# VHH binders against TBC1 domain family member whacked (wkd), part 31

Target 1, 363 residues: TBC1 domain family member whacked (wkd), of Drosophila melanogaster (Fruit fly) (q9vgl8)
Amino acid sequence: MATAPRSLDTISLCSTVSSCPDRNGFYGGFQRTDKPKEPLSKAQIIAREKKWLYMIDNWSIYMSKNYKKIRDRCRKGIPKSVRPKAWFYLSGAYLLKKKNPNVYNELLEKPGNPTTIEEIKKDKHRQFPFHEMFLDEQKVGQIELFNVLKAYSIYNPKVGFCQAQAPIAAFLLMHLPAEDAFWVFVSVCDVYLQDYFIPGLEVIQNDAGILEGLLKKTCPPVYRHLQKHKVEPLLYMTDWFLCAMTRTLPWETLLRVWDCFLAEGIRVIFKVALVIIGASLSRHKVRKTCTGLCETLAVLRSPEEHIVEEEFIINNMMRLNLRVEDFQIEHTRQKARRAKQKAQQEAESSGSGNGHRRNMPTL
Key: E = the ipSAE of ESMFold2; O = the ipSAE of ESMFold2 at other seeds; V2 = 0.75 times the mean of E and O plus 0.25 times the DockQ between their complexes.

## First folded at step 15 (VHH; framework vhh_7nfr_2)

Design z6 (from n2 with S52D G53S S57Y K65E; at its last look DockQ between E and O 0.31; V2 from the best seeds 0.00; counts 0 for: pae O 18.7 > 2)
Fold by ESMFold2 at other seeds, look of step 15:
Structure z6 (fold): chain B 363 residues (1-363), chain A 122 residues (1-122)
Amino acid sequence: as target 1 above (363 residues)
Amino acid sequence: QVQLQESGGGLVQPGGSLRLSCAASGFTFSDYAMSWVRQAPGEGREWVSSIDSSGDYTYYADSVEGRFTIARDNVKNTLYLLMDSLKSDDTAVYYCAKDLYEWELPDAFDIWGQGTQVTVSS
């Protein structure tokens, strides 16, 4: 170890890189980078910061009269210094916190469900283990992560705790004070990813079908390849959607995607997924080397680095020929399909009695 | 010592087309968003179109959307405006401008050349 040794159970040192954290706080892992990121001049950065601060000071006006400007500025990327405050406003957490003074602190003083508390304790250690905030149990980040997840489980007992929520909460705590992060987390879980985390995970199954239908429209040869080899969407997209890409993308791409996601909603996650799937398998030569399920799935789970670079992802998201109507059409089709399946299973359970249970994926 | 030099204007009939160019020097062109601004006789300056530093995002005033196309060549340090389906109310002096700030306020149009005249008449 060079200059910053750690507890044996806390970190894995990247032997080809310094023991110092990178500019984002990572000591190692795939999200660490030593490459510079200065795509804009100092003058451009200052100009964008001024524009964002002005827009935040006039938020209600921009939201009501010029939302296109907010969206376009998000698509360019939010300056690092302003991003936490911008996310707080974009998510609507500003209003949630204002309407609910003291609620977060009151939730922290409640005991919570013992089973849920134990699940949270097991899972918090796995979040961003190479990041300076989460290295061990004594770090404030792990304490705050437990508090946010516990508070949410009491706030929304219909959901309680889902493992996929932990990386989202941890990601927000890297940017925001705990109470602010809690309200952004509430907004993300209850509005942006509405009903994703209800036990049974029915919504993610529906969205897997939507993704498949959209892929048929945007990249038919890839769609046909996945159908041929029985590569069902839940096999590759579940983590992407439930964790809002927080475990999937390189750090800089993740930040840019979230800038868009908080402005435009779940359709951004769909578009990112379609870009990854399409770009990974669009070349016929690649599909020919993917002779079955396992080979195809391996390509989707480990996309080439250039495909997940920020400019590639952002530019190709915007080039997709997808309208709001396309999402609505697929949503309606999948809702009808799911309702038919549920009615059939209820009829079988009522007539068959004890013992039958459908196979449902669990996170 | 920023220099912007517009060219390509002229007299055209309604429905005609023009291509404006703006040669930029004295700054790192690829670092900055660029805009076209026009001024009709006796009127204030009107924003027409903008393009970000990379060329990935383009913006148009409602009055020209669908008829005008902004583009840039960061190798040649040149900004373009392709104008199609020209109307008499497009008659103006057209300026290219260095857009250091994407303010919606007028101070984003504080640096431009001498302009090029576009006249749409029979």
Scores: ipSAE 0.000, ipTM 0.164, lowest interface PAE 18.7, mean pLDDT 82
Fold by ESMFold2, look of step 15:
Structure z6 (fold): chain B 363 residues (1-363), chain A 122 residues (1-122)
Amino acid sequence: as target 1 above (363 residues)
Amino acid sequence: QVQLQESGGGLVQPGGSLRLSCAASGFTFSDYAMSWVRQAPGEGREWVSSIDSSGDYTYYADSVEGRFTIARDNVKNTLYLLMDSLKSDDTAVYYCAKDLYEWELPDAFDIWGQGTQVTVSS
């Protein structure tokens, strides 16, 4: 697994810890901000809240007949007061919960796989360690995190538990009641990040190739620099994609990216990644100081703060000239590359490959 | 004292083009989303298109997507609807509406102009 941009499993003596949480519940860490939020006017906030509540009350109509409006309102940012409910609807979790009225509680009553339970217990205490919900092992947040992760491991035993899922579940619990968070989590893991977490992690490897191809199109000088120094995408992008940016972005940027991600899917994660890669290495001055693999990778793993700021990420993500066709082209190229590699391996052996299985599209 | 005045309607043959205008006064035009709504003879009102206050986001009913273009000029306080490839089904009175909430349902708008007739025939 590639190194995450920031370690969240240790506490540094150099870290700033405050006696008061910020407006988002953080006492410290890189996701805390003391910067004042410039709110919209009261009238603007009320108007956006009314639009969202009306759209939610008419969700089936908007989804079937005016998805563009849903997408555009997500791109503007979802008001804090309605964001949890909006995410619940955007993800389709409202349908999952409605169709499965007792399933979460039934899963909680099951014992689970003992090995998986121990893995969850070791990892849950490390999620957002400076956030008020997760400070103590006996707080409701820690209990609910364990419950959601255990329930999912029983719900989808093909995956069980992958450590990259824990920050996603914890993030959702900061916004939603436990059962609602569970169903959003199921949707994210099984639909948005389909097959990302099955053992072997083969889908993320395919998506690394897609990201590289898109970078060649969007920022050729940076692509050439990464090729020159053999900086392969898995070295920096794995945590970004598997954790859906929850360990990567400042809090306000993360919220805005998720507003878009739940509306538009994995392409948002690709676009955010391309902005980070491009902006981090677009200046020739920076590339000159990155004379090898280690120097280049260090820049990507610790992007400058202005590059991951809310307005920079959202504005530059929308300015990328990438259409659905561009993603389809790269997906097709990766499928062809894998088919060619499989055919070459079969040709080089005396027919030892008895599993003639088709590659499945990842996107 | 909000005033909306539509103009630019007329008679055209199928496949023709028209440009509708809506002059706005009595409010800060650039603060509001704006919409076009139409009403055919003997039918209810139908939402056609909307544009947000800045002009960055546009929305269209399925029946007009790709043929109509909504635009605004916040300096001249004017809303436009550029209609191409007109069909007989587009025959209606076209109204502009002030829209703070970006509604797309015709009964949610409380301020309308007098309308301009568009007729696509023969």
Scores: ipSAE 0.006, ipTM 0.439, lowest interface PAE 9.8, mean pLDDT 84
ESMFold2 (binder alone), look of step 15: mean pLDDT 81; pTM 0.818

## First folded at step 16 (VHH)

Design a1 (from w6 with E103D; framework vhh_7nfr_2; at its last look DockQ between E and O 0.77; V2 from the best seeds 0.00; counts 0 for: pae O 5.7 > 2)
Fold by ESMFold2, look of step 16:
Structure a1 (fold): chain B 363 residues (1-363), chain A 121 residues (1-121)
Amino acid sequence: as target 1 above (363 residues)
Amino acid sequence: QVQLQESGGGLVQPGGSLRLSCAASGFTFSSYYMSWVRQAPGEGREWVSSISDSGDWTSYADSVEGRFTIARDNVKNTLYLLMDSLKSDDTAVYYCAKSDYEDWFGDFDYWGQGTQVTVSS
C-alpha cells in the first residue's frame, strides 16, 4: 500500500483491482477508495459552490483586496464541481492562457527534441496505471499527457523533461482540459516549483536543508533522531517535493493539499512534510524501534494511515504557522552553508596535489 | 492518568487582559507539546495556540496572533495563556489540550474542564 500503483501487467501480483472505477476513476492502487465521504449536506455543498463561483467572477478584486478569504476557503476544501476552475484561477493559468493565444497548439505542431520525446514516451506509461484515463496507450489521458509534456519541453528548453514532471501533468489532466492543464502545469513548474527541474537539482538540495532547519525548530527530538542515524532529508523528501505530493498522499488528502498549495505556494509542501515527519517519529515507542537509518527511513516512506488522512494533515499544517520570515532565516543559513562548501571544495581541489586543476561542480 | 485543570477565566472589558493557567499532572509534562483550544457558544472548537515541549517553538491562530502569548513552566508543570487586547469574539470556554503524540500536536486527545472567558461590551 506504500508503493504507488504501476501498470496492470506489472502490479497484478501485488495489488487488488476492481472491475469498476471508484468515484475518482481508480480501478485499484492505494489511492482508490470504495467508501463515499459526505462530510457536508447537499445544501452546504451548494452554498459553498455559489460562494466560489461568485469569487471567481470577481477574481481580480479578491486576489488584490481579500486574499485571506481565498486562502481560508481553500483550507476548508474546494467543492468537487468547482475545483478545476478554482485551480485554473488560483494558479494564474487563466491569465497565462489569455496572454498566449494558440501557443499550446503551436507547440504541439513542433517536432521537439527526439531524445526528450523518447524519454516522455517511456515515462507516460507509468503514470497512475490504475486510473481509467491512463490504463494504456489508447486512452485519451496518455495521449494528452504526451502532448502536455512535449509542449512544455519545447516551451522551456532549459528544463526539457524531468521524470518528476510526468505525475504532476497527469494529475492536472485528471481535472482539466488539456490546454488548461498545460498552463496550470507551466505555472506549477515555473513559479511554484521554480528551478526545481533544472539539472543539478540545486534548489531541491537547498530546500532539503531548509526542511531540516524547520524540523530542528518545530520538533527537536525528531530532528536529533534523524541526525543520530544519518537520515538525510533527500533520502525521503525528494519525491514529496519534486512531484508535489502527487505520488505520496491518499487521493482525498492530495486534493485538499493542492487546494492549499495553489493558494499558498511551496510553504504548504514544507508544512505537509513536517507533519508527516513529526507525527511519524514523535512517539517515543516508534523511535525506540527505529535503531538505524533503514528502519527510520521505512517509517517515513510508509506513514501510518491516520497521519495522512485529510483532516489530520490539514489541521496540523495550519497549526504549523510558519511565516515567510521563518523560511527566509533558513534560506540565508543554506546560502551561507553552500558558500562555505564551495570554498572548501575549491581549497581541497587546489591543495590535493592532483595533477589537474578543475572547478568542482556547484549544487 | 492525564489531568489538565484550567483556571484564570472571568469577566473582562474589551481591551482588557487576562492570564489563563493550566495545571498538568499524570504525565511527563516537559515531554509533550501543549495547546490552547477554545469553543464559543454555537460554534465548533477553534485552535488558539500551541507550544513545543521546551517552549522554543510557538504557533498562533491568525485570530489571536499579536494579542495572545503562550508560555510554559516545565518546573511547575503549568501552561499559560496571556491574553491582551481582548475582543468580544474572544468570549469562549478555553481548554488546555494535549495529544497522545509525544513531541507533536496531533489530535487533541486529552482536554481539561475548561475556563470561561467573557468579554462584555
Scores: ipSAE 0.457, ipTM 0.798, lowest interface PAE 2.8, mean pLDDT 86
Fold by ESMFold2 at other seeds, look of step 16:
Structure a1 (fold): chain B 363 residues (1-363), chain A 121 residues (1-121)
Amino acid sequence: as target 1 above (363 residues)
Amino acid sequence: QVQLQESGGGLVQPGGSLRLSCAASGFTFSSYYMSWVRQAPGEGREWVSSISDSGDWTSYADSVEGRFTIARDNVKNTLYLLMDSLKSDDTAVYYCAKSDYEDWFGDFDYWGQGTQVTVSS
């Protein structure tokens, strides 16, 4: 049995709290569900678990010779019992941990930047406040969340701490022991979301442009509506990308998206975003009621429940025929725009600067 | 009312080809993405391919990519599926499909009576 937190009617993100956690550990909040899930049979679950364990035992061979199999099995969904280990391997964290014995513990012993430490302390209690791991400061989840974020800020002082990282770290701690979660977190922040968290947030601005170009190609009527009402992508997509959907999606959808994200990289976040944008605004009657910026943005910030359901998101994401070349074209276009902007900024500031741009999305 | 009517199915040997057609009426065909969906006897529905309103964007299930080609004629309000290198696994009733959405980002809400494709070795 577990004790649920008391209701917080006026300051709560959720108006209801249960005395018992759901199957995922939530006592409340929008990610809690009392809806039954139609499960796979025990035989199907066991068969999938055996396939995953065999792949993990032969990981280097599958990565080098049969990556398509890994990708396809991720798209089907990773069994709950295997998912933490699968994520550990998919992210490459197993190699990071092997190459860096005792580094996490060494980082924990360092004092850290005092300003950064205070920022982390302020923010950690807000992460998943109705989940059993994070209910209060005495829970191991909040203690380990602080430790992972502190260790990372010391590990990569160029970034330090960005508030968007906290939900990612907390999410990983729900699945993995602290040191393993730390190395997956390092991989996500430094490889999957490369340079997203560098102060100035230059890379997310570039990716907003890529998203807009892809929307123009895949759903022109929605693109024209957003253009007409001056709804710039950063107004709705920033949290989606910086937090890797951890604040945006229902829990089961989030897990499935991350199964794909760790296999296929940032392109998955782009595809999920395109599905949300397209499905939310592709009906003409919806666009007609969105007579301005605020009405349009409200629709994107609160997508209809069926649009963010597991099957809808995964099926429509896979039906997008966005090839690597589609992303490359937009990346090149945005690189050229940024280079011109940097040259103009350097002329105005009397000096030459060197802006940072990410390369193609990584697997 | 939305009406979709498929034709062009038949019996073909493995490695053979067929062209399916779908006549559309009751909506502005040129404003909607269109899709092909198939269903083998005793099995669930399987998405096959989708095409954008203009025809400039196409997408295929992995099982048919490289063998099938989706096309449309917005003057004749007709959707096509050119099937090459047919296999026994392609045996199914083929439906053209439309959602309530103006594009394919949605569930398939309308489909026709279907046309049978049988690939017999």
Scores: ipSAE 0.106, ipTM 0.604, lowest interface PAE 5.7, mean pLDDT 85
ESMFold2 (binder alone), look of step 16: mean pLDDT 80; pTM 0.810

Design a2 (from s3 with E103G; framework vhh_7pa5_2; at its last look DockQ between E and O 0.91; V2 from the best seeds 0.00; counts 0 for: pae E 3.0 > 2)
Fold by ESMFold2 at other seeds, look of step 18:
Structure a2 (fold): chain B 363 residues (1-363), chain A 121 residues (1-121)
Amino acid sequence: as target 1 above (363 residues)
Amino acid sequence: QVQLVESGGGMVQPGGSLRLSCAASGFTFSSYYMSWVRRAPGKGPEWVSTISDSGDWTSYAESVEGRFTISRDNAKNTLYLQMNSLKPEDTALYYCAKSDYEGWFGDFDYWGQGTQVTVSS
């Protein structure tokens, strides 16, 4: 029997390879879309572009006197034509580049750690393999990806290279020239995701606990379901956080989330995660089908399409008004939990030598 | 069927106060998060506030935080919005809303008919 044609106009070809790229450069994969984008009027696009260029020309003033307007315009979505420049400014990379005019080129001339270089070479091939910039190792995109990751590994030897950084660097290279992408990458890795990539990955473990606490507070039925089936946060959130959603979200949603992320920081990643977890498991009939760990993880890893749609994610993360204080409260709770665990471990260790007896066996 | 009936709107001067109520029926009220949404003349809906099923967690739009207080009485199946320090920009039709999701999220699937709040300049 004949199967349904892949050429059906209303059906996305995500997870297959096409003979031509989509409007974003993808030949296949889940981030490819054949869905048409409804255009704003040309006048509306031009008006938004002008507002953004004016803000960029007056950046220091807006950051000091009217940050709320910058944030609100990011939440509305940055026009495609200005997004690369907006990200360059939002991240503070403009200042980093100005303060360090020769540093990127100097880093490229250094040999780097041989073990780290080998790890980068293995990993660069796997970044966005269906995107036109990264199709093979002779493409300039893979060359620039290697250069950015190598330069960073020398720039911050405490981190070196973490494989989760590769998709972030590749994502930035799709939008920015290599040196500009490098400085945005430095800002993201060292400020936005501060200490995430230090060996041992201690910070992501702490943030997993924070996410769990926020879920308990904001959506208790879903929290209880995850507890019941022993679904630890690290099982589903690690890739989401370490890669800043670059491997998790449909393309248009990812761009909108990053517009917010560069303005508001890591709490955007937390809010997006809470929307995905909550919406995926909030219905009783869905939880009823999730009778164990594997079934529950499958739902979180393959959420319903409407849950990860652009407007659903953006609108619902805005309803979750999580302030810096809310994260500080959870950070304090995680610090106390770790201190209690350390004290318990030390008490057990200290007590192991408490076997003084007057009646030693004669042997 | 889900029914939501808002009341308590009216005309007030800037700086005044109003208390909105929403009578809920057709579902287990105490099991759902509830929201207030408003629609100003010629504009689309704007989320105002959400309260958890128990009432222990609340969230507010920045435009109303510190001035509005959402609350609920699960024994009376009633949602409330205490509005203080009202401004002309608070003029809108206020709706009580619920989603099919058990949480703060979702598209508002069930709405009341709304109650008008008018704040004269």
Scores: ipSAE 0.465, ipTM 0.803, lowest interface PAE 3.0, mean pLDDT 85
Fold by ESMFold2, look of step 16:
Parts: structure tokens; C-alpha cells; sequence
Structure a2 (fold): chain B 363 residues (1-363), chain A 121 residues (1-121)
């Protein structure tokens, strides 16, 4: 994803590097923080941990009879000690692993596609370069990242490998043992972000249009500003969606967003995006300084720190009640638009217009 | 100086109705999204509902959806909350609120003094 808001090279050159890691393992970069975290009381943390462990021990019952409780507890934030196990269950990876004994190890024994292997080798060292797990090519984190990405490319050859998958896999490896991380990764790529990584990246183009339609509905002044300056969604949202925010948000916000994302699906990514877009451009004084495309895009690619703070993002996405119907309406509109564009492109390439085709759903 | 003055609270039995009003002054009311926020005894603030500047878009907390209706009259600079099928858990001090942002998001930077709603047998 060459058009990501913050390039890896820029981060490496401009970031301050500390001699010791922060509480999350970062030596530098924008996800590092030196601010202490003053959590809930010790008693409150222990009580929440116990509730989560009980819920996990009774998972099928909660999923079938009391999903609202699971969702609400995710929205409050999953305690750090329980989060890896909670993610494993929320994603359904526990079922995938149970149903597929030894499959991960069998995939690791296979050679894989040579071209894909070379792409993975080139990309793996660029993931979280300031994090203690990924500092160099011989660290266990980079070895396990290669293994997970290789295994996935063999597991789902329709996708193979997409560069945007690497930060997702690396992020999961920071929380889970390699095989567990692999099955969460499979669930995220194949269910949560279904068809996102198929070559051609057609689904993200559709979702960019859905995001634009939702912005028009929920925050018209910001929508009009983006239209006025020809700021198309793919210019700012592609990395946000394909990498599931892993390169976009401060660490604590990212963890909270993923707590919700694994419970509620892709609509969480849409809601977070709408908060960032809306809050970054909703103040008239900011729009006044954004006199063109470049100025407007710069604001979206480098949002103010308070906008991406944990409580700001979580609280404001909760105020955005976008119903399933709202997404279905936009999905139908974008499917029709993409079918029209595809038919026109095929007609122009043939020079006769005999290339008309009905576009089929990919979801 | 932003001023928000809530009114219309009172005591009502479960299942009853109330209509809250908020008189706004000191800013261009029609340019801002407006919200209702409530604080139950011993609890922190809870967002209730938000309405867009034109009134065309509304959003409700899950706990009140289907029972409460937010509306506004931009000619009178007034925000309303129609509260039906009231429950004891709706007992709270209700505030009219706005942020510095022109949207549903942002911290609630400006609040009124609130109006008390009490639902009891």
C-alpha cells in the first residue's frame, strides 16, 4: 500500500528512538507513548477479568443467548490479560483450530509459490520496525511473521499474499502464539474482510463509495468540502481499511477498536473512519485553511492527536447509529455503479460495445 | 456566550410521558448538531440522543430507541425531547448539550443546568 497516509520511510527518518521500550514494546514511532496509563481500580480490573473468563468458559451459550452482553463488554474494553484469549474466541478462530488439527504445521512444510515467497521476504521486515518483536530479520517475530503469511498464501491461493495483510499478521503475533495468530488471521482475512485481498482489490473500491455515501448522510458539510476539492475516498481510506487501522491509530485506541471490530465486524472500521473524517474537517476554521485537495488530504492523513484518542474514537463511534439497512442501501448503489463502470471499460477496450456484462455480487 | 436552558422535567409514573425543551442562545443554533445527555444518581453522563443541524438525521442510544424522539425548531432556537413509555431507569438529570464541532462527534463542551426527570410509582 504505497499510498498509505504515513510512509514507513518517513516514519523511520522522523521518529525519535528511545533506548528503552514503552509498556507496549515500542522504541519509537507514532504508536510509542511515554504517558502512564491510570486504569480502573485493581478490584474493578479483577472483576472484569473474572467476568470475561466465565464468559469464555460458557462461550457458545453467550453467543447464542446473550450476544449483547459480549458486545457491551467489548465496547468497555477487554482487560489486557484476557484480550488475546478473548480475540481468539471472538474471531471464531477457536473453532477453526479445533476443526483443522495440524493444518498450520502441514502448510509450513509446503514450499509455496516462489514469487509469493519473495514478496513476503521483502515485506516482512518493514512491519512495526520500532517494536521489540520485529527489530531485525532474525528475531522470532519476523520468522513467525514469514511463517504465518506463507501458510496463509498456501491456505487461500485465490488471495495468495497482499502487502496489506502483513501488518495485520504482525499485529496478531504481538498478542498470540503463531498457530493461534494464524487462525485469527484466516478469520479476519476471509470473513471480516472477505474478498478484500483478492488481486485487483475490487471490494475496497466499492467500500470507498459506501463510506462516501455514509459521510454524505451523517456529515453533509464535510462531504461537500471533499466534493468541492475532488478528494476521493481512495486517496485517504485505502490503508485504513485494508490494514484494519493497524498503521493508523495510536496503540491503545487500536486495541479498543479491535475489541469492537472482532465483535461487530467491518462496520466498526466504517464508523471509526467517519469519526476521523468528520472530526478532522467539521470545524469551519479547519475547512477555511483547506483551500484545495492537497491541504484537505494532509489533514485526513495526519489527524490531530485528540481526534484519535481512545475515548474520543470509542465514544463518538457509539453515537453513530448506522443500521444494517444503511449499509445495504449503499452497498446496492455501489454494486450498480461498479457494474456500469466495468461494462463501459469492456465496451471501450473492444471498440464495439459488445462487452456488456451483468456484474455479480462478491460478498 | 453559549447558554442552554432546559425545562419540562417533573415526576411521572412508569409508562408516562414528558416533553423536555432546551432554549439556546449565544450561538448560531441552526449550524450545530444538538444532543441530550443524562446523569442518573451515582452514575456518570450518558448520551441519550443527537439531532443534526437541519433535523434530518437523528441518532439514539439503544436504551431509549423507539421510546424517545428528539426534534428541534430552528426558528425558535429550541431543542426538544419527547419521552414516552418512561421507566424507573430513565430517572436522571437531563442536559441539553453541544460541542464545538459541527457534527455528532466531539466532547460536549457546553451544557445547561439540567432538568430533573423522576419516574416512580
Amino acid sequence: as target 1 above (363 residues)
Amino acid sequence: QVQLVESGGGMVQPGGSLRLSCAASGFTFSSYYMSWVRRAPGKGPEWVSTISDSGDWTSYAESVEGRFTISRDNAKNTLYLQMNSLKPEDTALYYCAKSDYEGWFGDFDYWGQGTQVTVSS
Scores: ipSAE 0.456, ipTM 0.796, lowest interface PAE 2.9, mean pLDDT 86
ESMFold2 (binder alone), look of step 16: mean pLDDT 82; pTM 0.830
ESMFold2 at other seeds, look of step 16: ipSAE 0.451; ipTM 0.798
ESMFold2, look of step 18: ipSAE 0.439; ipTM 0.788
ESMFold2 (binder alone), look of step 18: mean pLDDT 82; pTM 0.836

